# VHH binders against Low molecular weight phosphotyrosine protein phosphatase 2 (primo-2), part 26

Target 1, 164 residues: Low molecular weight phosphotyrosine protein phosphatase 2 (primo-2), of Drosophila melanogaster (Fruit fly) (p82891)
Amino acid sequence: MGKRSQKSSVLMVCVGNLCRSPIAEAVMRDLVARAGLQGEWHVESAGIEDWHSGHQPDERALNVLARHNIEYNGKARVLAPEDFLEFDYIFAMDLSNLAALRRMAPKGTTAKLLILGNFGLKPDERIIEDPYYDIGEASFEEIYRQCSIACRNFLKQARLKQIM
Short names: E, the ipSAE of ESMFold2; O, the ipSAE of OpenDDE; V2, 0.75 times the mean of E and O plus 0.25 times the DockQ between their complexes.

## First folded at step 23 (VHH; framework vhh_gocatamig_d2)

Design bb4 (from l2 with S54T; at its last look DockQ between E and O 0.76; V2 from the best seeds 0.67)
Fold by OpenDDE, look of step 23:
Structure bb4 (fold): chain B 164 residues (1-164), chain A 120 residues (1-120)
Amino acid sequence: as target 1 above (164 residues)
Amino acid sequence: EVQLVESGGGLVQPGGSLTLSCAASGSTVRIYALAWYRQAPGKKRELVAGITYTGRTKYMDSVKGRFTISRDNAKNSVYLQMNSLRAEDTAVYYCAAHTWSEPSGRTDYWGQGTLVTVSS
């Protein structure tokens, strides 16, 4: 069970894989595609909790992505121990996610566990908040904005081999 | 379908405490999260606190350290312990159940609400 091919691999992680991490995945894939880097980057998403497996993302997430001309057809899945071996980067959306990832990481993990928002966002905007309980789509639009900035900056830094 | 019945609201003085209760009943639909929302006059409904099936909690910033949400799975109930109540906590509080079932996905159910008034 090794890393996926010769590509750099990114796993976006949130609680249920319904709201934030699907947006992050979709945005990252879109950026990779626009840059013609599909052969170099592999992107997925997963959830910490195993509840919504097999379900499409929150409708609000899909609507926001659609408004930005991004199509997403992924289904929710739960984070697996193997992910910590197969992915180069595992991104948490918030500190709680990161803490969970750290707890879940097996001893032999090679993945870099990081906060997505640490890339390119202002200090007070680095946390991508869970919008699950929010009313309306405004939070999801903000998540899209955050992911767009963060993913762009991450990709730039990664390509320059500046990720530690 | 899930029915939600709130209780525990009322009039309380600033600095006082209340405990809201919500009992869920109905079909055997899977409830992923239970939550309390509130709506003050002239304001939008907002999350106060939420709790997932695993016990993961979320609070609005203004109630952190004062409010505690808890869940009793055996009773299909959710509670909101509200301490150090403030005038700005005055609102109608709504219980919500956020469900998920294959293949229909998410369905949200709401209680009728209970009024909490914090006033001297």
Scores: ipSAE 0.636, ipTM 0.832, lowest interface PAE 0.7, mean pLDDT 94
Fold by ESMFold2, look of step 23:
Structure bb4 (fold): chain B 164 residues (1-164), chain A 120 residues (1-120)
Amino acid sequence: as target 1 above (164 residues)
Amino acid sequence: EVQLVESGGGLVQPGGSLTLSCAASGSTVRIYALAWYRQAPGKKRELVAGITYTGRTKYMDSVKGRFTISRDNAKNSVYLQMNSLRAEDTAVYYCAAHTWSEPSGRTDYWGQGTLVTVSS
């Protein structure tokens, strides 16, 4: 689904677009669908690094989503300069992601560059940590929990027009 | 496909140093990240340090400033310089290669481990 007048657009970003940002994308898309807002919201995800372009998500991310009854069929893609002009919101999972977004953003960027976890998470949980090197699925389940809270809070604030 | 062989483990006094080495051999699959993990008796295996093909590193908090990970992309080798060793560093250390392959997707390879014992 493409961008149009009045439609809000969200891009979820992490390093590889395999672990955190696919979960965030899937959760946000599911929330939008359950609220009946599919016609008004567009959601994607992307990675800072190009190594993983075309790769399916980490199986642990897919397993966690499936356990929560969320289907996901996306593939990794790299963040492009056009994204900064075409998306309303670009969400970083951690501070390193945000710094990278700021370095990559062209002059005249119109997207709001935000930390996803700043929406509704407690201060000590606001960083959605990179699970790449973790063993097992526990950290992926925690990421799902963080994304669920943050996406719900963000959607509520956006619908009340409370976002800067 | 990818085979990992660790070396450099042994017995060392507190405050001592060791260098762990790991060579990846076999298939020419692309290796995104090389890493060292460790497992002490009764504990889960945990990341010690990781390094991507571009040299970006990650360390567990307790080893920061004491351990240094490095990588030789031409040899597909990874090294862990361990300084100021403490009793809590005693564990079996495992080399890992984190890759991606068609059609399997995310694919990880593990070495057999090398024991590091820090004791007086």
Scores: ipSAE 0.648, ipTM 0.864, lowest interface PAE 1.4, mean pLDDT 90
ESMFold2 (binder alone), look of step 23: mean pLDDT 83; pTM 0.832

Design bb5 (from l2 with M60A; at its last look DockQ between E and O 0.74; V2 from the best seeds 0.69)
Fold by ESMFold2, look of step 23:
Structure bb5 (fold): chain B 164 residues (1-164), chain A 120 residues (1-120)
Amino acid sequence: as target 1 above (164 residues)
Amino acid sequence: EVQLVESGGGLVQPGGSLTLSCAASGSTVRIYALAWYRQAPGKKRELVAGITYSGRTKYADSVKGRFTISRDNAKNSVYLQMNSLRAEDTAVYYCAAHTWSEPSGRTDYWGQGTLVTVSS
């Protein structure tokens, strides 16, 4: 038993909370569960823009998760100022997301603002690109692969206390 | 239902410029993103550029610095300014509207296309 702050907390962020951040959230939550750590880690996702609040994820994101036996029932929500004080880690998918996070962060922000792909991905794969305009599901499968590697690597580093 | 009508295609010489226009009409559906895609003979349709209601843009690497997308929310129209045209830009250009609807979620509409030919 402990305070809420004893749990490590992760917020996955992209623009709309429809494509990339739901996949990252689902993958991280699944990894935490498989490691028996669900009592120690809290995972959410959010969007930079409010347009899609309450919407289900892009069907292609749901399809790729289902193919990997991961259920996801979340709905889009917009990032709030309180998130910067309540989450330990806030992950951007790309550099424009990170720039937006830095502009939005209020005075007193305690969350670490990071690029998810910096964990374990090769340099040319570190940006998890926005698939919104893509046709078909190939880019969503690639996003799943990137998230799987990055979340696994991040969790390992966090448990070894190697996160700067 | 949203209907999309493209215009502005034609024959231009390499290095030339062309402006494509697309007007969206139909129901009061609010359109999140408008985009231009292109399809060359024997090739798959690919994104050229997209723009959201708030003006946020995305460009294919092959057109960055040469093409500019813009939209007029009052007219529900999207434009593609194409400069420094090359032979590889020859394609049918399609206007697309990316939006959301109940209960289907993500909903896409496509125009009929307008041909751009870059040749001497």
Scores: ipSAE 0.681, ipTM 0.879, lowest interface PAE 1.1, mean pLDDT 91
Fold by OpenDDE, look of step 23:
Structure bb5 (fold): chain B 164 residues (1-164), chain A 120 residues (1-120)
Amino acid sequence: as target 1 above (164 residues)
Amino acid sequence: EVQLVESGGGLVQPGGSLTLSCAASGSTVRIYALAWYRQAPGKKRELVAGITYSGRTKYADSVKGRFTISRDNAKNSVYLQMNSLRAEDTAVYYCAAHTWSEPSGRTDYWGQGTLVTVSS
């Protein structure tokens, strides 16, 4: 399969595609929409593990997004080898995700594998931690905050062609 | 429904080691992740360590390098090797099973807990 049209494409990746990467996807799409850039940017998300495919995100993620007036209707899917060819940017939420992406990346991949939090966040806040085991929604609210900052800064830099 | 039975808790001196075990039984529900939580007196329950079906692990920062979580899928069991124990590790430790089934989604099950006391 070829690259998706002429749009810049972003894939948000976490472990199960239930908690972090859906939030990141939703936030990025919202930013793109508000900027009127839907014709220029394509955004998806995926999980490293193939367990929750077809399932909606964690309810806590949806609740947090809803509180910020962001609607999300995506379903979990597993990362595929083709994604490394079709997407320009593949974002990991943490270092373990990044390591997994690097291991999984086929030869010839053109995707830039990056940590999402490296964009605009303070050094000690650049890791978007896995909230799966946490109790309550506080971690998800923090993830939203991190994604909001990171996605905004990424989009800004990308538009200025400053992404290395 | 999933039943969880913890074992291995007890009194240990600072610097000592302890291994917790948890055996899961019950229905054939799919267990995506097993985990250990702990709750100290006057504190909230917190994650200690988690492990997915594929063996991916997560640790609380306070236990990294000291604790190791492992899973035996054949025995439906999860273990927590606790080394270099500290007084602040004193808590009731709970085993948890995080299950997932389509279309029901996620269901969490908890053990009754086992007390770990680290004291000289």
Scores: ipSAE 0.670, ipTM 0.849, lowest interface PAE 0.7, mean pLDDT 94
ESMFold2 (binder alone), look of step 23: mean pLDDT 81; pTM 0.803

Design bb6 (from l2 with I31F; at its last look DockQ between E and O 0.87; V2 from the best seeds 0.00; counts 0 for: pae E 2.2 > 2)
Fold by ESMFold2, look of step 23:
Structure bb6 (fold): chain B 164 residues (1-164), chain A 120 residues (1-120)
Amino acid sequence: as target 1 above (164 residues)
Amino acid sequence: EVQLVESGGGLVQPGGSLTLSCAASGSTVRFYALAWYRQAPGKKRELVAGITYSGRTKYMDSVKGRFTISRDNAKNSVYLQMNSLRAEDTAVYYCAAHTWSEPSGRTDYWGQGTLVTVSS
């Protein structure tokens, strides 16, 4: 049973909530909508650091999403202690993100803290790398590809009740 | 107007060391991230190392263990200690500062570059 009302709930997390987690959120939300599951799934994203709260995602992330016909209107927000109790799944993009989530998780945390790329991606592609310092949009398109595979695989596994 | 002033480039022998420095002037803007990039002839500009305001670092694989990035938040300054230099490190090194400003969102500032030449 999901922590938010009667829905399963997913929180996508990266450091700033500007590049990777907005793409992951948008992809997952789009997948849920196209499958007719919006009544069963709630999707958000958040950042580990409170530097960019209120900002739009990186323009490169928005451009990649638009290229794939996905509109995104979210704004960055910081991860809160309540998220660990309210979400069923909290996804890190890389190992540094996961380590931070483990350190931040309060006593009584019920959320499953997972690496998104562990779902359906090959071993050498499972880390969704931070594109912040990259020039251009190529790494953002790769992130979109990784998120698409991972979210699709995760949703299939979750619906078959295979998530440990 | 923000201006990035770089220094520390020069000629050095293989195995030698250099320290690059860069100071942001003309603004009280806090930068989320400061970074060093480099560009060798015929190649694209690429990240060498970056460091966030909170001190999180990122390095390209080929420089890990040899280069160290650091920053002084009070002075909006960033430094790159380059040890065990190799011929392949020869490039123009650029200081960069990353922040957000409305209405454009993400805003990047670049220095003019400083040449590092590693040669016998």
Scores: ipSAE 0.494, ipTM 0.801, lowest interface PAE 2.2, mean pLDDT 89
Fold by OpenDDE, look of step 23:
Structure bb6 (fold): chain B 164 residues (1-164), chain A 120 residues (1-120)
Amino acid sequence: as target 1 above (164 residues)
Amino acid sequence: EVQLVESGGGLVQPGGSLTLSCAASGSTVRFYALAWYRQAPGKKRELVAGITYSGRTKYMDSVKGRFTISRDNAKNSVYLQMNSLRAEDTAVYYCAAHTWSEPSGRTDYWGQGTLVTVSS
């Protein structure tokens, strides 16, 4: 199995693919679309844990996306070994996610494992916290903000070939 | 009907320890996440600790290193070992179970809460 065509490919990863990574995926896709770059970028999301496969995202995530006029119809899936070969960039939302990705990565992985929030966010805002247990939608709105900034900056840097 | 029954709360001196237990009953449904929340007087309910089915844990910052959440899937139970208790840990502690059901989506179950009072 090889990389997905000639497109640059991004995989957003969180624990369950319910909250953070769907938002990140949706935001990234929206940015790509608005820039007319659909032919150059492929974006997906996945979860580290296999529990919610086939489930829609947390309704709070969907609500936040909807409020920002972003439609998302994806379903949760679990991260697969092949993803490490097929995607150019695999983004973790937090350090725990990154650690998991590093543990899961096959020896032949070619994907760059990165923290999404490292792009464009202030140092103290670079961790996109797991909102699963939070009450209300406030944390999801913050995640949207973080993803918006991070994805925009990543896309900009990537297009300028500045990603190490 | 799923019921969560908490136990183990009470009065303890600063520096003391308590173990909270919560058992889910009334259903054979397995829960993706089990958690402990707390609500102090005049404050909002907040997560203390959560644990997924695979054992991945999350803690609020103020309890890290002092509290330990664990679960027994066979007993459909969750536990919170609380060490080095502080006055600011005083709150009603709630057990929660989080799962998913088609087509309803996410479902949350809550216990009635157990009072933990840390006072000299």
Scores: ipSAE 0.822, ipTM 0.915, lowest interface PAE 0.6, mean pLDDT 94
ESMFold2 (binder alone), look of step 23: mean pLDDT 79; pTM 0.797

## First folded at step 24 (VHH; framework vhh_gocatamig_d2)

Design cc1 (from l1 with R30K G54S K58R; at its last look DockQ between E and O 0.78; V2 from the best seeds 0.63)
Fold by OpenDDE, look of step 24:
Structure cc1 (fold): chain B 164 residues (1-164), chain A 120 residues (1-120)
Amino acid sequence: as target 1 above (164 residues)
Amino acid sequence: EVQLVESGGGLVQPGGSLTLSCAASGSTFKIYALAWYRQAPGKKRELVAGITYSGRTRYMDSVKGRFTISRDNAKNSVYLQMNSLRAEDTAVYYCAAHTWSEPSGRTDYWGQGTLVTVSS
């Protein structure tokens, strides 16, 4: 699949591509669609670990998205070296993800490695925590909230050419 | 299906140490992560520590620096070394296995729990 082409491209990354990054991807795509910008933006997600490749997201993630009328049909995939060349922005959900991305990034990468929550969220809300071990859906609802705010603000800033 | 057998709980004084053990059996090849949870009286069950197949760990904030989760793949076992125990660590500790399989998706398996009491 063509990733960069003429479009701006965003890759949402978490550990397993099951919980956070699928929500971020779905939310970003929804925002792009609502704005009529599908021709300008390409959005995917990936995981740092390879255990769940080909798997559906966590059911809790899908349930939360569904409650917000967002459909998601993606499957988990592992981050690839080529992603660092093909995507303009690679978003980490937390500092651990970012550190991993930095370690994995090949020399010559052109992707901007960023924390998603740095966009529009209050300082104490910028980390999108891993909900994998949590019980219930509350954490996933919070992730949705964080992603909604962050993705909206990112898209706004990106369109205004204000991304550093 | 995955079965979990816990051991190591008991009574300990504040500042003391315990090691919990959990042995997994059954479809262990489906386990992505093993974890320890705890539930104190009147409180909800919460994660204490988790470890993935790759060895990535997560801890609740209050146990960081005191507790260490580890695993032995050859024995299909997970351990929780608990040092510098506090009264607030008193709880029933549960071993958990988090699995994934088609088409069921994620399935969580729980041990019966082992009581840890920290008291002078």
Scores: ipSAE 0.579, ipTM 0.834, lowest interface PAE 0.7, mean pLDDT 93
Fold by ESMFold2, look of step 24:
Structure cc1 (fold): chain B 164 residues (1-164), chain A 120 residues (1-120)
Amino acid sequence: as target 1 above (164 residues)
Amino acid sequence: EVQLVESGGGLVQPGGSLTLSCAASGSTFKIYALAWYRQAPGKKRELVAGITYSGRTRYMDSVKGRFTISRDNAKNSVYLQMNSLRAEDTAVYYCAAHTWSEPSGRTDYWGQGTLVTVSS
């Protein structure tokens, strides 16, 4: 646990931890690794709902990540109260996710609760929308693109200490 | 094996109403999401409305305020109340169940479809 306390830590959150947050986690982790920063950053993802705990991500998410040469072996887990104290940043994908995070946050929460898309995306793209009911993989590729821009922008701002 | 049986489609005048029903059978487990999709000739199948086990709903923009999705968890049934119908709502409507199975994860089941025709 002491080694994790030496790192900046990011938790990516969506409803089920099957579609959006695994992509965001994988993209952020890949960015950190390519920048040589894996000793400085810890990245995870979690879901607001417990329904899918233990399951691998949606195959469409895995296919998009594989297309971009990113391996992902994580499994869905539900957000826990401890996460609000143990992570520096908890990212919502959309406004309903953020509202849920704010409602769930215990007294004494130290994590910054943020919308991922507010980092570097244009106003009309800042909501990373739930692809659950979509057919096919096109929306998952767009989520990958949004996450790539947002994670890169966030990392830059965090390293310049510009995050409030 | 989950089987889905739709009912309630038919011919209706513009401005009219229909209720679609779908019952899921053969499931030994709770179904996470039930949904209605539709497909007009020459177009791709698209979500109309979805509802989770806990009652959280989603609607396509063009049907908001006109259509209402609901489910009965005890019966594994989903319903679509369609009001103020328009010619553009003409399509085959499909019931879907979104579930989980190992090792592939998400597993989707589809009904055979029920035709809704909105015409004078």
Scores: ipSAE 0.586, ipTM 0.841, lowest interface PAE 1.8, mean pLDDT 91
ESMFold2 (binder alone), look of step 24: mean pLDDT 84; pTM 0.843

Design cc2 (from l1 with G54A; at its last look DockQ between E and O 0.74; V2 from the best seeds 0.75)
Fold by OpenDDE, look of step 24:
Structure cc2 (fold): chain B 164 residues (1-164), chain A 120 residues (1-120)
Amino acid sequence: as target 1 above (164 residues)
Amino acid sequence: EVQLVESGGGLVQPGGSLTLSCAASGSTFRIYALAWYRQAPGKKRELVAGITYAGRTKYMDSVKGRFTISRDNAKNSVYLQMNSLRAEDTAVYYCAAHTWSEPSGRTDYWGQGTLVTVSS
C-alpha cells in the first residue's frame, strides 16, 4: 500500500535537496514529533536536480538545525514521478520550484503542489530563497525561521481540514 | 582541486557591455555549480549570478534583465554577459566553483578576480 493510504504525507522540495528542503523536512518532523503525531504524518524531502543524490545536506543547514536542537540524518534524493502519487502535499520553496514541480507532475498526479511559505508568513516573506550561493549562515537561519512558522501553520490548518 | 582562470574585465562606459569568461581545470567533474561574485570597494562580496550543472540560474536583483550567466560543460567554462552596465556595477568580479567530494563535502574554489570599471 502506498504511503498516502497510511498517513498524511508531506514532501519538501528544493533544487538540490541540500539547503532548504532538508531544513523544512527536519522542522516539520520535529513539530510532528512534539505533537505526538508521528503515527499520522509522514515527511520527506527531495530535490529537483539529482546531482547530489546520496549527499549530506549543506553543512550550514545542519549547523542551524543543530543550534535549534533538531537532528537530521537524511541524504539528498531526487524527486521521482511516484512522489506525485504517493504524497498528499508537495511543497515548493519558491516559485521556480513550483513551476518545476508543475512541469514534472505526471498525468493523474494527486498531490497538492503548494508554496510552503504561503502558510502563516507575511506576503513579503513567503518566498524561501535559495541560500546555496550565499556566504555565511544567516540565510539558513532565516530559512529555519520561515520553515518553523510555515510548517506550524500548515500542520494546524491540516488538522482542522482547512487546506484548499 | 579546481583552478579557475578569469578573463574579460576592463574599463567600459556606462551603458556599455562586457563578457566575462572563466575556465575551470582540475577535478572539474566535482563542480556542481559555477558562479560569478563581485566585490566593490568597501562592500562585501556578493553573488551576481550562479548556474547549476543543469543550467538553472540565480541572479541578484539589480542585474536581472541586464546580465546573463551561461555555462559550457564541455569546455568547463562559465560566462557572464553584462549589458547596460552602470557605475554601481564597478567591482572586482570573481569566478567561483562549488564542488562536492566525499568525505570533504562542499568545497568552494575562487578565481583571482577581474576588475570591471564602469566610468564615463
Scores: ipSAE 0.872, ipTM 0.946, lowest interface PAE 0.5, mean pLDDT 95
Fold by ESMFold2, look of step 24:
Order: C-alpha cells, then sequence, then structure tokens
Structure cc2 (fold): chain B 164 residues (1-164), chain A 120 residues (1-120)
C-alpha cells in the first residue's frame, strides 16, 4: 500500500496489542484527523507477542475510547521484521517493551525506537503501565490521558522537525 | 468451563511462609495468564502477581522480593510462594485465569478463594 511513500508513519507497540497500543493508535489517528493531516501520517499498532493475533482489543480499552468519542476497529497483530524498515517511529509503552523492540530489530533498522511517554508527560508519569491484570477501567482512562498528552506533544515536535 | 481450585491458605505468624496452589481444570485450550489476587476486609480486590504461559511475571510493589509466582503449564497449575509474611498480607487470596473466548472476547475465571491470616 506504499507506506514508505507516506510522509511519516507511526507504529504503537505493547505486549499483546489489546490494551495500551490500540488506545495509543486510536488517539494518534484521531489527532491526525483533527489536524487535517491524514494524507501525511499513517498510524498502526502491533504486539510483541503473537498470542492475540486476530483478537479485538480488551473491551475496557474500547469502552474508554468510546467515552471519548473515538471508534476503533483494529485487530491485534504481531510485530514483523518489515515494520522496522517500513515505519519511521515505533513507540514502546514501557521500558520492557523498548528493550524487546531493540532485541527484535534487525540489522539495517531505520525506524526510531522511542518511549511514547517521553513526549510531554511528567517524569513520574512517563511509563504507560500494563493494565492487563487490573480490575475495572480506571487504569485504561489513565492510559488514555497519558496517550493524549504524549501523542499531541509528539505530533507538535515532529511537525517542527524536532525529533532526532 | 475452566474451574479453579485453590489450596494452601491458613494461619501463620509474621515472618512466616506459605505456598498457595491453584489447579485449573476443564480447559481444552492453553490458558494465557494465571494470577493471584487478594481482598482484605473493606478493600477492593487487587492483583498480587500474574504469570503468562510464556513465563512473563508481574507483581504488586508491596510483595516484590517476598512473593514468587510460578506455573506448571503441563498441569495447568499456578503457585504463589509467600515469604516474610506481614500482617497486611492478611486477605482472601483468589486464583484467576485470564483467557479468550468467542464471541465474548476476554474471559476471566475465578476460584472461590483461600484465606491467609498473618497474626501473632
Amino acid sequence: as target 1 above (164 residues)
Amino acid sequence: EVQLVESGGGLVQPGGSLTLSCAASGSTFRIYALAWYRQAPGKKRELVAGITYAGRTKYMDSVKGRFTISRDNAKNSVYLQMNSLRAEDTAVYYCAAHTWSEPSGRTDYWGQGTLVTVSS
């Protein structure tokens, strides 16, 4: 589909592609659309583990997005080696995700491997924690808040050519 | 479908140890994650520790270094080794299995709970 011809491309990554990365993808895509930049940005998400390929996101993630008027229709997929060459930015949610990305990245990787929360969040909030075992939706709402701040700040910096 | 049976709870002195065990039965599929939760009187149920089929673990902060979760995939069993027990560890401990089913999506199963009392 010609992803390398797009101006910029973002892949959001967590372990299962069920909880954090679907929220980050949806928030980033919504921000791009609101800014009229859908012709300049491509956004996807993926998981480090293959276990959940084809599954819909955790219902709690979908509920939080719906409460913020964001629809999401994606399904989980696992990271592929090609992603490291096809995407400009690959975002980890936490440090263990980043370590996994660095281990998985093939030689010749051109993607920038970054922590999403390093964009605009306070130091003690920069890790977007895995909510998988949490009961209820409160941590998913917090993840939405973190993603909203981080994606907005990342997009601003990227448009000003400030990303190394 | 999946049935969880806990064992190993009881009364123990502060500083003591217990091992909780939970066997999952009735599953015709691999269980993605097994976990221990606890609920003290007047408190919300909270994660103690979880472990995936591949062995990835997560612990609540207050138990790190004292508790160890493990699983035996061949037996569909999960264990919680609890060392250096404190009065604040007193709670009913619940085994959980986190799975997927069609069409419901994520599907969770819970045991009936086993009481752990840490008292002098």
Scores: ipSAE 0.650, ipTM 0.868, lowest interface PAE 1.5, mean pLDDT 91
ESMFold2 (binder alone), look of step 24: mean pLDDT 85; pTM 0.851

